# Designs tried in a protein design chat: VHH binders against Stonin-2 (STON2). Part 28

Target 1, 311 residues: Stonin-2 (STON2), of Homo sapiens (Human) (q8wxe9r568to878)
Amino acid sequence: EEEITVDVRDEFSGIVSKGDNQILQHHVLTRIHILSFLSGLAECRLGLNDILVKGNEIVLRQDIMPTTTTKWIKLHECRFHGCVDEDVFHNSRVILFNPLDACRFELMRFRTVFAEKTLPFTLRTATSVNGAEVEVQSWLRMSTGFSANRDPLTQVPCENVMIRYPVPSEWVKNFRRESVLGEKSLKAKVNRGASFGSTSVSGSEPVMRVTLGTAKYEHAFNSIVWRINRLPDKNSASGHPHCFFCHLELGSDREVPSRFANHVNVEFSMPTTSASKASVRSISVEDKTDVRKWVNYSAHYSYQVALGSIW
Short names: E, the ipSAE of ESMFold2; O, the ipSAE of OpenDDE; V2, 0.75 times the mean of E and O plus 0.25 times the DockQ between their complexes.

## First folded at step 21 (VHH; framework vhh_enristomig)

Design t3 (from p4 with V102W W104S D105G S106D; at its last look DockQ between E and O 0.68; V2 from the best seeds 0.00; counts 0 for: pae E 3.2 > 2, unsure alone 61.9 < 65)
Fold by OpenDDE, look of step 21:
Structure t3 (fold): chain B 311 residues (1-311), chain A 121 residues (1-121)
Amino acid sequence: as target 1 above (311 residues)
Amino acid sequence: EVQLLESGGGEVQPGGSLRLSCAASGFTFSDYYISWYRQAPGKQREWVSIISEGGDTNYAESVKGRFTISRDNAKNTLYLQMSSLRAEDTAVYYCARDLDYWESGDAFDIWGQGTLVTVKP
């Protein structure tokens, strides 16, 4: 049986403010990948929710794909694989192509804007430096204004959430210990019932705590990495905050660097949804009537959040 | 300051032609989709035409084949060549920088003051 699969993947990058978690700047790159198993030479036509196509759609009923958005988007800086007839695109905005057989390839990419006003969750991070003592605290809450979060029953999760706190090179040794198996990172203690913000600890060893997920220093990122498999948490209310806490007491011979990371890095993926609201409206395969057609959506988010202070 | 300024409006007879201009300032004109809108007396504003940064275009059904939108990025100017004008084309014409998303076709964030086009015998 012949089939064609269209994967629409968004990549969100940006910078978020430290206080209100407003998106200060962002970039969304949409990449469309094709995987087809079609006999012979097949000419395909892809229809997107391109504003320049609106009102000019000539599509057979069998080629219409269901969409979850009513939005029409502007495509910016379109780039195409060599199998696409770019002249046809510029003349009619039809994406006409002869797909590679049995090979997943990027058909096209374009820039667009983020379709939401807020990110899926907010992250408040506060840092405190008192002499040789350094504390970092984060509060993570799901955003109520994000479209995928509106209905708990159909909520699209954030998966593989990674929050990275850059660690100065001088501090790395504090988060590493020698073991029988070699050097390993200290791990955060998990306490789901904990509320952070007023906790003060003393000691020569770093203390890390999380209410959800795991946290440890990861050399690959030169950061303490707070990892959460899925948000929202199934065992918590949607509005319940999740917390990360780190306390480091440096020796008297150590100084807090004049400059350390003033931001945290956030990264996660969302399945079945898009950041751009780009949508495949139609898929046509010439001279073929019995082709299975699939469309998949996903989004990957990567952005920086500025750090705040607790003073 | 971001600004759009329309010009070229006037009175024309049915079947006549008119060319509108829209001068843009205060932003990188070449990076934006730009549209023409119009509002007839007593009617709601309606979208007329749009042009991408690359020059690709789309038109409302009511003006297809009669109107041509174009742009000169070097001059930061948008144009609307109108031909075969009809009485129903009478309206104030606006150029607008489009919003990023359309749901109903009425999506722009900045527009000019408009220029009046009157089609009458």
Scores: ipSAE 0.692, ipTM 0.875, lowest interface PAE 0.7, mean pLDDT 90
Fold by ESMFold2, look of step 21:
Structure t3 (fold): chain B 311 residues (1-311), chain A 121 residues (1-121)
Amino acid sequence: as target 1 above (311 residues)
Amino acid sequence: EVQLLESGGGEVQPGGSLRLSCAASGFTFSDYYISWYRQAPGKQREWVSIISEGGDTNYAESVKGRFTISRDNAKNTLYLQMSSLRAEDTAVYYCARDLDYWESGDAFDIWGQGTLVTVKP
């Protein structure tokens, strides 16, 4: 009946290269939230895989939590809720606190580095300008170098994938009806080297095509947004790219900006995984022996893919 | 140019003390975890101690209680106070700015040229 839940949420941000999506910049912000139902003034301790405590952990066997990693991480810029004794943390790296009862709250946050060398998928994007015609094409492919993609039986999906293509203000005036930009998902065989939607005979009407998910202009982001519910797609062969294509005709060459968008924004969530490999190694509740203890992990990714410049 | 320069090594008798220094330049020293490593003749390099940007520390079991790491961010300098020295502490000592790649081990992107500590039999 008494219980404590620890939620560890990673937020990845960064910039990746246009072709192979090599990570150029990255930050991971980890937030730890507590929800507890404990009687009395229960003093709690949280043990993380903090390298500064490696080899110095003193915990009861009953307080040890199952972990997802044997790695140790470096914590940067730790910030704490007022219920945490910061002097104890400074002196001994022990996270000692008295939680708020029945109220979910952020216990602490810190920065880490991304624990993988690659992202779960790559996004290659090509742009073309011919007179007042603008074309954008993207290829999305799952990465075999990402740990969650290596074993289909333990694979963790990317959920609610959103790929945003910023639209210059000059283009917005060419959108007479918002619905004309979107097309339904089109399933088609794609050979290597074959162009998706490459017909050169298009009128003045914008055309968007996707092989997975949906695409439409969204005013909230001032962007064309390609949305995919889940990757990898269960109906697609491993290694097959997923494609986006967009063709626009602008009113004149004067509407072609000197700089076509220099990035594409990618955003998605991954349940039950961490971007940092932050792990809860122990939860102690002083003076109590029958507390149910739960740990949940999740990660959210939001980053830019470089495109180069029209400049 | 990013540089780390160790100093303070020398010869000492068992049970003696030494203080090593590491002068850093060419980067924002205060933003990084900095470590001491050592390499005995004919052996692999091993981790000795680490200090966070905020001054929190950890030590290898073999030196715990005998060595103290510290930093002075205003002077861009890392220190290792060594006491109760033993023959097995004989090694070249390096300071290093660690990479944060724990999956491949604690690889570092820069390190100094080292300072020799010799504990005489």
Scores: ipSAE 0.324, ipTM 0.703, lowest interface PAE 3.2, mean pLDDT 80
ESMFold2 (binder alone), look of step 21: mean pLDDT 78; pTM 0.783

Design t4 (from p4 with L99S D100Y Y101D V102Y E103G W104S D105E S106D A107Y I110S; at its last look DockQ between E and O 0.62; V2 from the best seeds 0.00; counts 0 for: pae E 3.1 > 2, unsure alone 64.9 < 65)
Fold by ESMFold2, look of step 21:
Structure t4 (fold): chain B 311 residues (1-311), chain A 121 residues (1-121)
Amino acid sequence: as target 1 above (311 residues)
Amino acid sequence: EVQLLESGGGEVQPGGSLRLSCAASGFTFSDYYISWYRQAPGKQREWVSIISEGGDTNYAESVKGRFTISRDNAKNTLYLQMSSLRAEDTAVYYCARDSYDYGSEDYFDSWGQGTLVTVKP
């Protein structure tokens, strides 16, 4: 059973403005992995939507892969596995290689820019400090075209969403991990007194509430982590914001640091899409005609929101 | 900050040759794809050619085999060697630093002022 699988994975990173979700900085690293089960020494060619090859493709009909986009991209800082003939690439933009047998390996990597104008959702965060009381609120809204009332099978979800709120080291003692239930948990607040000028130890945990997902402090990140399994949420009305709330009572105003966190970290995956619109247009395996050919796309996003203070 | 200055335009007879230059400043020229575009009177701008950081090139079908794009990173200069010129090549030629987000109608984020090429009938 002869087979070749091409995995295209994008890693988006960037900085996004606090208020209007404007992308201020962005970078995409694309890695292409190959897993093949081919008889003999099979010379392969991979066709990408590389702008420098546009109009110059010579590909047999049997090697054409279904088109995922009409866009053409610019490849920057290309790096190749040793099995790729780099001279051929630099002379003709052909990705010619002999794959490792039955071994998943990184064929190449390159950098691109983010191919869209907007991200799938926006995040607004407001903070307040009143004496020894700290409150944080966030509102997450799906961007236009990503609302829950559209067909989920044609709209790629955001999965394993993590929104991380950095916690100053001075406040770590106030956090014990707790799962936060949906909207019902918003009514439960710990009524424990902490007074300005008091030497009393705050014995209460922060009240953390969400309308979707869970929130808890995670030591691995030194952050409160708001986790959402999937967006858009299938049970939420179009345009409905998803909320995070945190109330923290410090033991004294001496615990209020002079420096607050100036960003919130956002991370999620999108399982069948690309951030760069990189697309496999063809896969050739010398003159073989009975090779099963598979292409998978995925993207991972990790970025910071805001340029101002949040905590 | 970013500047692109075209030169080398002029009048030429059909079948003639002309070399255009584009002097670049205000950015790290060697890190960017740079393109030539042209606009004939009453027509929309059209893409002519592109060159990568590493010197790889591509051309519009209408100019393949007649035009050659090149770059000199030491001089921050882009060139377009034009040969076998035709009346339809008459246009204002622009160099542009391409936007990284191809696939939108706004493919470019910086433009030159243009240089006129006239191929006499």
Scores: ipSAE 0.349, ipTM 0.728, lowest interface PAE 3.1, mean pLDDT 78
Fold by OpenDDE, look of step 21:
Structure t4 (fold): chain B 311 residues (1-311), chain A 121 residues (1-121)
Amino acid sequence: as target 1 above (311 residues)
Amino acid sequence: EVQLLESGGGEVQPGGSLRLSCAASGFTFSDYYISWYRQAPGKQREWVSIISEGGDTNYAESVKGRFTISRDNAKNTLYLQMSSLRAEDTAVYYCARDSYDYGSEDYFDSWGQGTLVTVKP
């Protein structure tokens, strides 16, 4: 009946190059949250795949947690909740703590290194400006080199994918329309069979198209937001590209702002996996042998991709 | 440019002591894990010891209780105090900086030229 749950959450942030989507810079923050239901005063010990613990593990068999990685990591800039004995940590690298009862709290956080060579998918975005005409096109493909993408049967998905194209304030009105219910955003037309490239569209109203998901202007982000619930798409081949297209024709009296966004923002989550490969190797609860122990992993990605030109 | 320069190597008798130094430059020394490695003649490079930016340490089983790794961040210098030296400790000793490369199997990305330690009667 007693239990302890350890949530390991990675937050990836970074900047990705245009074209090949190489990671130019990144930051991975790992946060460990604890939720425990333990009677009395319980002293707990958490073991991570900390390189400074390697070779010094003293853990009971019952406290060993299954892990999916054999990697050892370096913890940087560790910060702890007040319930952690930091002296013990620095002397033995054991995370000793008395958890808060029936309360989810952050036990610790630390910086790590991204464990993959590539991001889960690539996004190529090209922009074209011709006088008062502006076109934006994106091609999204799953990365074959990403570990979670290697086996289609056990593939870990990217969830709640959000691709944001910043819109100059001057253009916002072009993506909004007045309706009986108030002002609303134009929505992209969905066409799964479409292949975008040198598409020429004429007209005074913006044209947006996607092959997957939805796209519309969202005021909260001051962006056109391309949303995809899940990647890879279950109804398409893993290597099949997904596309976003936007065409805007400004009036002849309007000019493209000198400062047009030079990047796209990408955000998504991945369940059951981590960006850092931080792993809980053991959980010990003092004087208790019948404690259910759970470990959950997740990763959230947020990064910028530089924009390229079609020409 | 990242530079690591080992020093302090030499010849010592079994049971003797030696202190190695590694001078670092070209990066914020205090932000990195630093390790000592060694390579004996005809053998593969092996990890010896590691120290975090905060000064926490770990050691290879073969050197535990005999070697002490330390650092002086103000001097950008890593140290390895070796005691109770044995013939099998004979090797070129290298210091290595923590790697921030994503997806790498190697934990360290920068190496010094090494300093030779010879333990013999």
Scores: ipSAE 0.767, ipTM 0.902, lowest interface PAE 0.6, mean pLDDT 90
ESMFold2 (binder alone), look of step 21: mean pLDDT 79; pTM 0.793

Design t5 (from r1 with Y32H; at its last look DockQ between E and O 0.78; V2 from the best seeds 0.00; counts 0 for: pae E 2.6 > 2)
Fold by ESMFold2, look of step 21:
Structure t5 (fold): chain B 311 residues (1-311), chain A 120 residues (1-120)
Amino acid sequence: as target 1 above (311 residues)
Amino acid sequence: EVQLLESGGGEVQPGGSLRLSCAASGFTFSDHYISWYRQAPGKQREWVSIISEGGDTNYAESVKGRFTISRDNAKNTLYLQMSSLRAEDTAVYYCARDSDYVEWDYFDSWGQGTLVTVKP
């Protein structure tokens, strides 16, 4: 049977402040991909919540797509696949195209802005360096959740959360020496419900501890990577912070840098929602009324959090 | 400091024309959508028109065909050419740039505006 699928993907990047995780700068790149299985040459029209078309839409009732957003967005720096009639877009803001058959392709991309006041969670990190001893602590706290683009009552999880703590080259040299004798010390134990306040490390305690997920050194990133499959965690109370702790004893004061890394990298995905509230308002396939039409939303976040420290 | 300074208001008879200007400073004018809003006595502020970086425009239904928004990026100036004016167009007119990084729906920095009065 005939169908067309529109995928709307937002890619958030940015920098957030230490402590309160206020967004200092950000960029959102929105990409729209099309996959269609249509007989013959089918002319298609895509309707977005473009502020420049608000109130000027001429769309048949059967072409209207469900969406819960009432917001209208501003499109910046639009870039189109060759199948889009760009003269029509420039004259009327109508996205008119003839899709590639049975081939997923990027129809268009544009820049937008982040449409929420806050990110889905905050991360506070403190570091200290005392002689040859280095400690890192992080507290992750959930913010107000995001709703799905098609269902305002559904809270959308953060999936495949990755928090990367860059490791100085001096630490990598030390890790290699200790790995021969204590290889497993660079993997965290899960310690649910534990407090990581001012923790003293004994010789038999793990080098790294987490209250959720896993943490280990990953050479591919030159970082200690804290991984969490899904947030919020269903087994944790609302407002309960998730913690990461790391304590290292290096072989020499000269191997310890004067300061810890400048930032922590955060990366995760959110299905069924958009970071920009870009939404598909209509899909028209000319001369056809029996086409199955699908819209999918997703967002990927990758940003830096400035560091704080505990002395 | 971001500033948008409106001028060009005045009194006009029904059916008349008037041209408003908005001088911009404190930001890269050419990179932003810019809008006109208005507020009539006893009413809430309402959107009038918007123009993109590239010159694409949109208008509220009540002014479509009568008002024309334009921009001169070399002079950092936004314009509103108003024609076929009616009594209901009497209002203080304001310009605003697009939303900031956190809020994208509107920019809420307002100057004094410029008063347009259409005589009954």
Scores: ipSAE 0.418, ipTM 0.770, lowest interface PAE 2.6, mean pLDDT 80
Fold by OpenDDE, look of step 21:
Structure t5 (fold): chain B 311 residues (1-311), chain A 120 residues (1-120)
Amino acid sequence: as target 1 above (311 residues)
Amino acid sequence: EVQLLESGGGEVQPGGSLRLSCAASGFTFSDHYISWYRQAPGKQREWVSIISEGGDTNYAESVKGRFTISRDNAKNTLYLQMSSLRAEDTAVYYCARDSDYVEWDYFDSWGQGTLVTVKP
């Protein structure tokens, strides 16, 4: 059986303000990948929700793909694989191509605009320095303004959530311990019932706590990394905040660097959805009627949340 | 500051032609989609035409074949060549800049408009 699969992947990057997590700047790159198993030299036509196609669509009923969005988008800085007829695209905005056989390849990419008002969740982070004591606290909450969060029945999760707190090189030693098997990173204690914000812990050893997921220093990122497999948490109310807490007592206030990263890095993926609302409206395969057609959507988010001054 | 300034409006007879211009400043003109809108008296604003950075275009059904949108990126200027004008084309015409932040169908900057009157 002949088949063509279209993968639409968005990559979101940006900077988010502290506190209210407003998007200060962002970039969305949409990449379309094709995998096809078609006999012969098949000519394919891909239709997107391109505003320049609106009102001019000539598509057979059998080629219409279901879409959940009614939005029309503007494609910016389009780049195409060599198998695409770019002249046809510029003349008619039809993406005409002869796919590579049995090979997943990037058909095209373009810049888009983020289609949501808010990110899937908010992250509030507070930092405090008192002499040789350093505390970092974060509160993570699902955003009610994000479309995928509005209906619990149609909730699209954030997967493999990674929140990275850059650690000054001087502090790294405090988050690692020597073991029989070599150096290991201290791990956060998990306490789902914990509420952070006012509790200070004194002691010479770093204390890390999370209400969800895991947290430890990761050398690859030179950061304490708070990892959460899935948001929202299935065992928590949708509006329940999840917390990260880190307390560090240094030997001297001189060990507190004057400068370290004033941001937290956030990264995660979302399946079955897009950041741009780019959608495949039609897939046509010339001279073929029995072609299975699939469209997959996904989005990857990577952005920085500003922390501001620590002291 | 983003500025869009429409010009070229005026009175014309049915069947006549008119060319509108929109001078843009305060942003990288060549990086944006630009559209023409119009608003007739007592009616809602309606989309007329759009042009991409690369010069690809689309038109409202009501003006297709009669209007031509174009741009000169070197001059930061958008044009609308109108031909075979009809009474129903009477409106204030606006140029609008594409937004890089908001939803896809949103334009974040508008000019003051230029009046086109089609009458015998």
Scores: ipSAE 0.771, ipTM 0.906, lowest interface PAE 0.6, mean pLDDT 91
ESMFold2 (binder alone), look of step 21: mean pLDDT 80; pTM 0.805

Design t6 (at its last look DockQ between E and O 0.04; V2 from the best seeds 0.00; counts 0 for: pae O 11.5 > 2, grease 25.2 > 24.2, placed apart)
Fold by ESMFold2, look of step 21:
Structure t6 (fold): chain B 311 residues (1-311), chain A 120 residues (1-120)
Amino acid sequence: as target 1 above (311 residues)
Amino acid sequence: EVQLLESGGGEVQPGGSLRLSCAASGFTFSDYYISWYRQAPGKQREWVSIISEGGDTNYAESVKGRFTISRDNAKNTLYLQMSSLRAEDTAVYYCARDSYVEWDSYFDSWGQGTLVTVKP
């Protein structure tokens, strides 16, 4: 009947090098949300794996929570909801609060750095612009640490992977097949056989190709978007690269910008993990011993892979 | 780029006191947790104390109550006040800009160290 749920969500952002996908810059923002159904104004305490508390915890056995890590982390730039006693936190690092009743709210947020040595996969991208011809190729490989996990029950997939290739505004019309000028001219050139009644077009090559997932232009992002539901792919051999290819032939050199995109955007989610290794070690509800307690973790990644110098 | 320079080491008698300093440059000092470590001859480097960007502290059990860490963000300087010194405190003391997680080493940026010797 009575319960409290703690949701821990990490939001990774950063910049990754083009050659070896080395993490050049990163930032992790962790938000903790509470949803509780408790009678009275129950005072609660949340225990995190805060290094400044290590070895000094006073926790009743019934308050101990299953944890996903043995590591301890440093919390930077902590910000709290008004229901948290900030003076207590400053003096003793105890997160003491009275939750809002039956209302999901953000208890706190803090900043960390990425707690792993590598990202779960790497992306290499090669671009070429030659006259009116533009080519983009990408190779995606699962990282060895991710693929070499000895515990299959703890291997967490990357879900809803989205790789975005920004497209110059001048090129948007080349992805719309409603253009009267381009469509009419193409059909006239291809129909060299004097048959004006024919609707078939011979020799057209696909603009984009992938070996996994789908790719299309998406107006919401002004980008070509390569989408993959889940990595690692269950139908592919370990270490097998996944590929994206795009070939465009523009109408003239005038349509080729002086600069191609200087980065590729990568976005995905990982359920039941954290980018920071933030972990809830305990949940205490004053004067109650029979409260159901739940903790959920998730991480969302959004970063840029450089195609040139970002500095 | 990142530079840490320890000073204030020296020779003391048992029960004596010393104050170590660490001058920092090449990064935004006020944004970081900063730690003291020490290494006795022939032994592994060990953690001594840590201070957060907000001034919260923690200490190794062997030095609690005897050592006090502090920081002056206006001067980009970390301090370690040591009292009730013992022979076992003899070591080279280092300041370090800490990593954010414990499973990595605490040495992503280190000073060259300052020697503290407690006479028998």
Scores: ipSAE 0.178, ipTM 0.652, lowest interface PAE 5.2, mean pLDDT 78
Fold by OpenDDE, look of step 21:
Structure t6 (fold): chain B 311 residues (1-311), chain A 120 residues (1-120)
Amino acid sequence: as target 1 above (311 residues)
Amino acid sequence: EVQLLESGGGEVQPGGSLRLSCAASGFTFSDYYISWYRQAPGKQREWVSIISEGGDTNYAESVKGRFTISRDNAKNTLYLQMSSLRAEDTAVYYCARDSYVEWDSYFDSWGQGTLVTVKP
């Protein structure tokens, strides 16, 4: 059986403000990958929701792909694989190509505008330094303004959420302990019922707490990494905040660096959705009627949340 | 009409300082994110710094710790304080208004730029 699979993947990068988590700047790269199993020299045509083709689409009914969006987008800075006839694209905006056989390859990429007003969730972070004491607290909430969060029944989750708090090199030793098995990172205590707001923690040992997920120092990122498998949490109300808390007492205020990261790094993926709302409207395979056609969407988000001055 | 006018450029020695200004008119300045860009000869325009409505700032890695972006909403003016200037900072500097309306760019308005030359 012959088939063609189109993967549309968005990569979002950007910078977010510390307060209201507004997007200060961003970049969306859409990448389209093709995997096809077609006999012979098959000529394919891909139709996107390109605004320049609006009203001018000539496709067979059998080639029409179901889409969830009615939006039309502008494609910017299009780049194509060598198997694409770029002249045809420039003249008619038809993506005409002869796919590589049984090989996943990137057909094209282009820049788009982020289709949402907000990110899927907000992250508020407060940092305080008092002498030799350092505290970091974060509150994570799902954004109501994000389209995928509007209907619980059609909720698209954020997966493999990673929030990274850069740790000064001088502090790393405080988050690691020697064990029989070698050096081990301290792990945050999980307490789903906890409400963090009190900064009063006694003791010289670092204290980390989370209401959801896990948190520990990860050498690969030189950061305390707060990991959450999925958002929103199935066991919590949609508007319930999730919290991260870290308290560090240093031996001296001199151990507090004059400069450390003024941002938090956030990374996660979203299945079945896109950041750009780019959509495949049609897939045509010349001289073939019995081709299975698949379209997959996904988005990866990577951005920094500004923290500003901590003291 | 939206207008941005950069000023303050000039020649400076390495290690020196310079302050750029961008005068904005034709729109509510306080409602927009504003950025500095620069374009060196023979190179592509690159982002330098951004400031939000609320004063949140960010910088390109190449200028972090050396440049400071600020704004005076009462004067409709954007500033870029540059210190510890390097030869590689030589460029025409542009201020740009952020916009999510245009599909082609994230910024819809640019000034004419002001030239900064860092040379011994």
Scores: ipSAE 0.006, ipTM 0.234, lowest interface PAE 11.5, mean pLDDT 87
ESMFold2 (binder alone), look of step 21: mean pLDDT 78; pTM 0.791

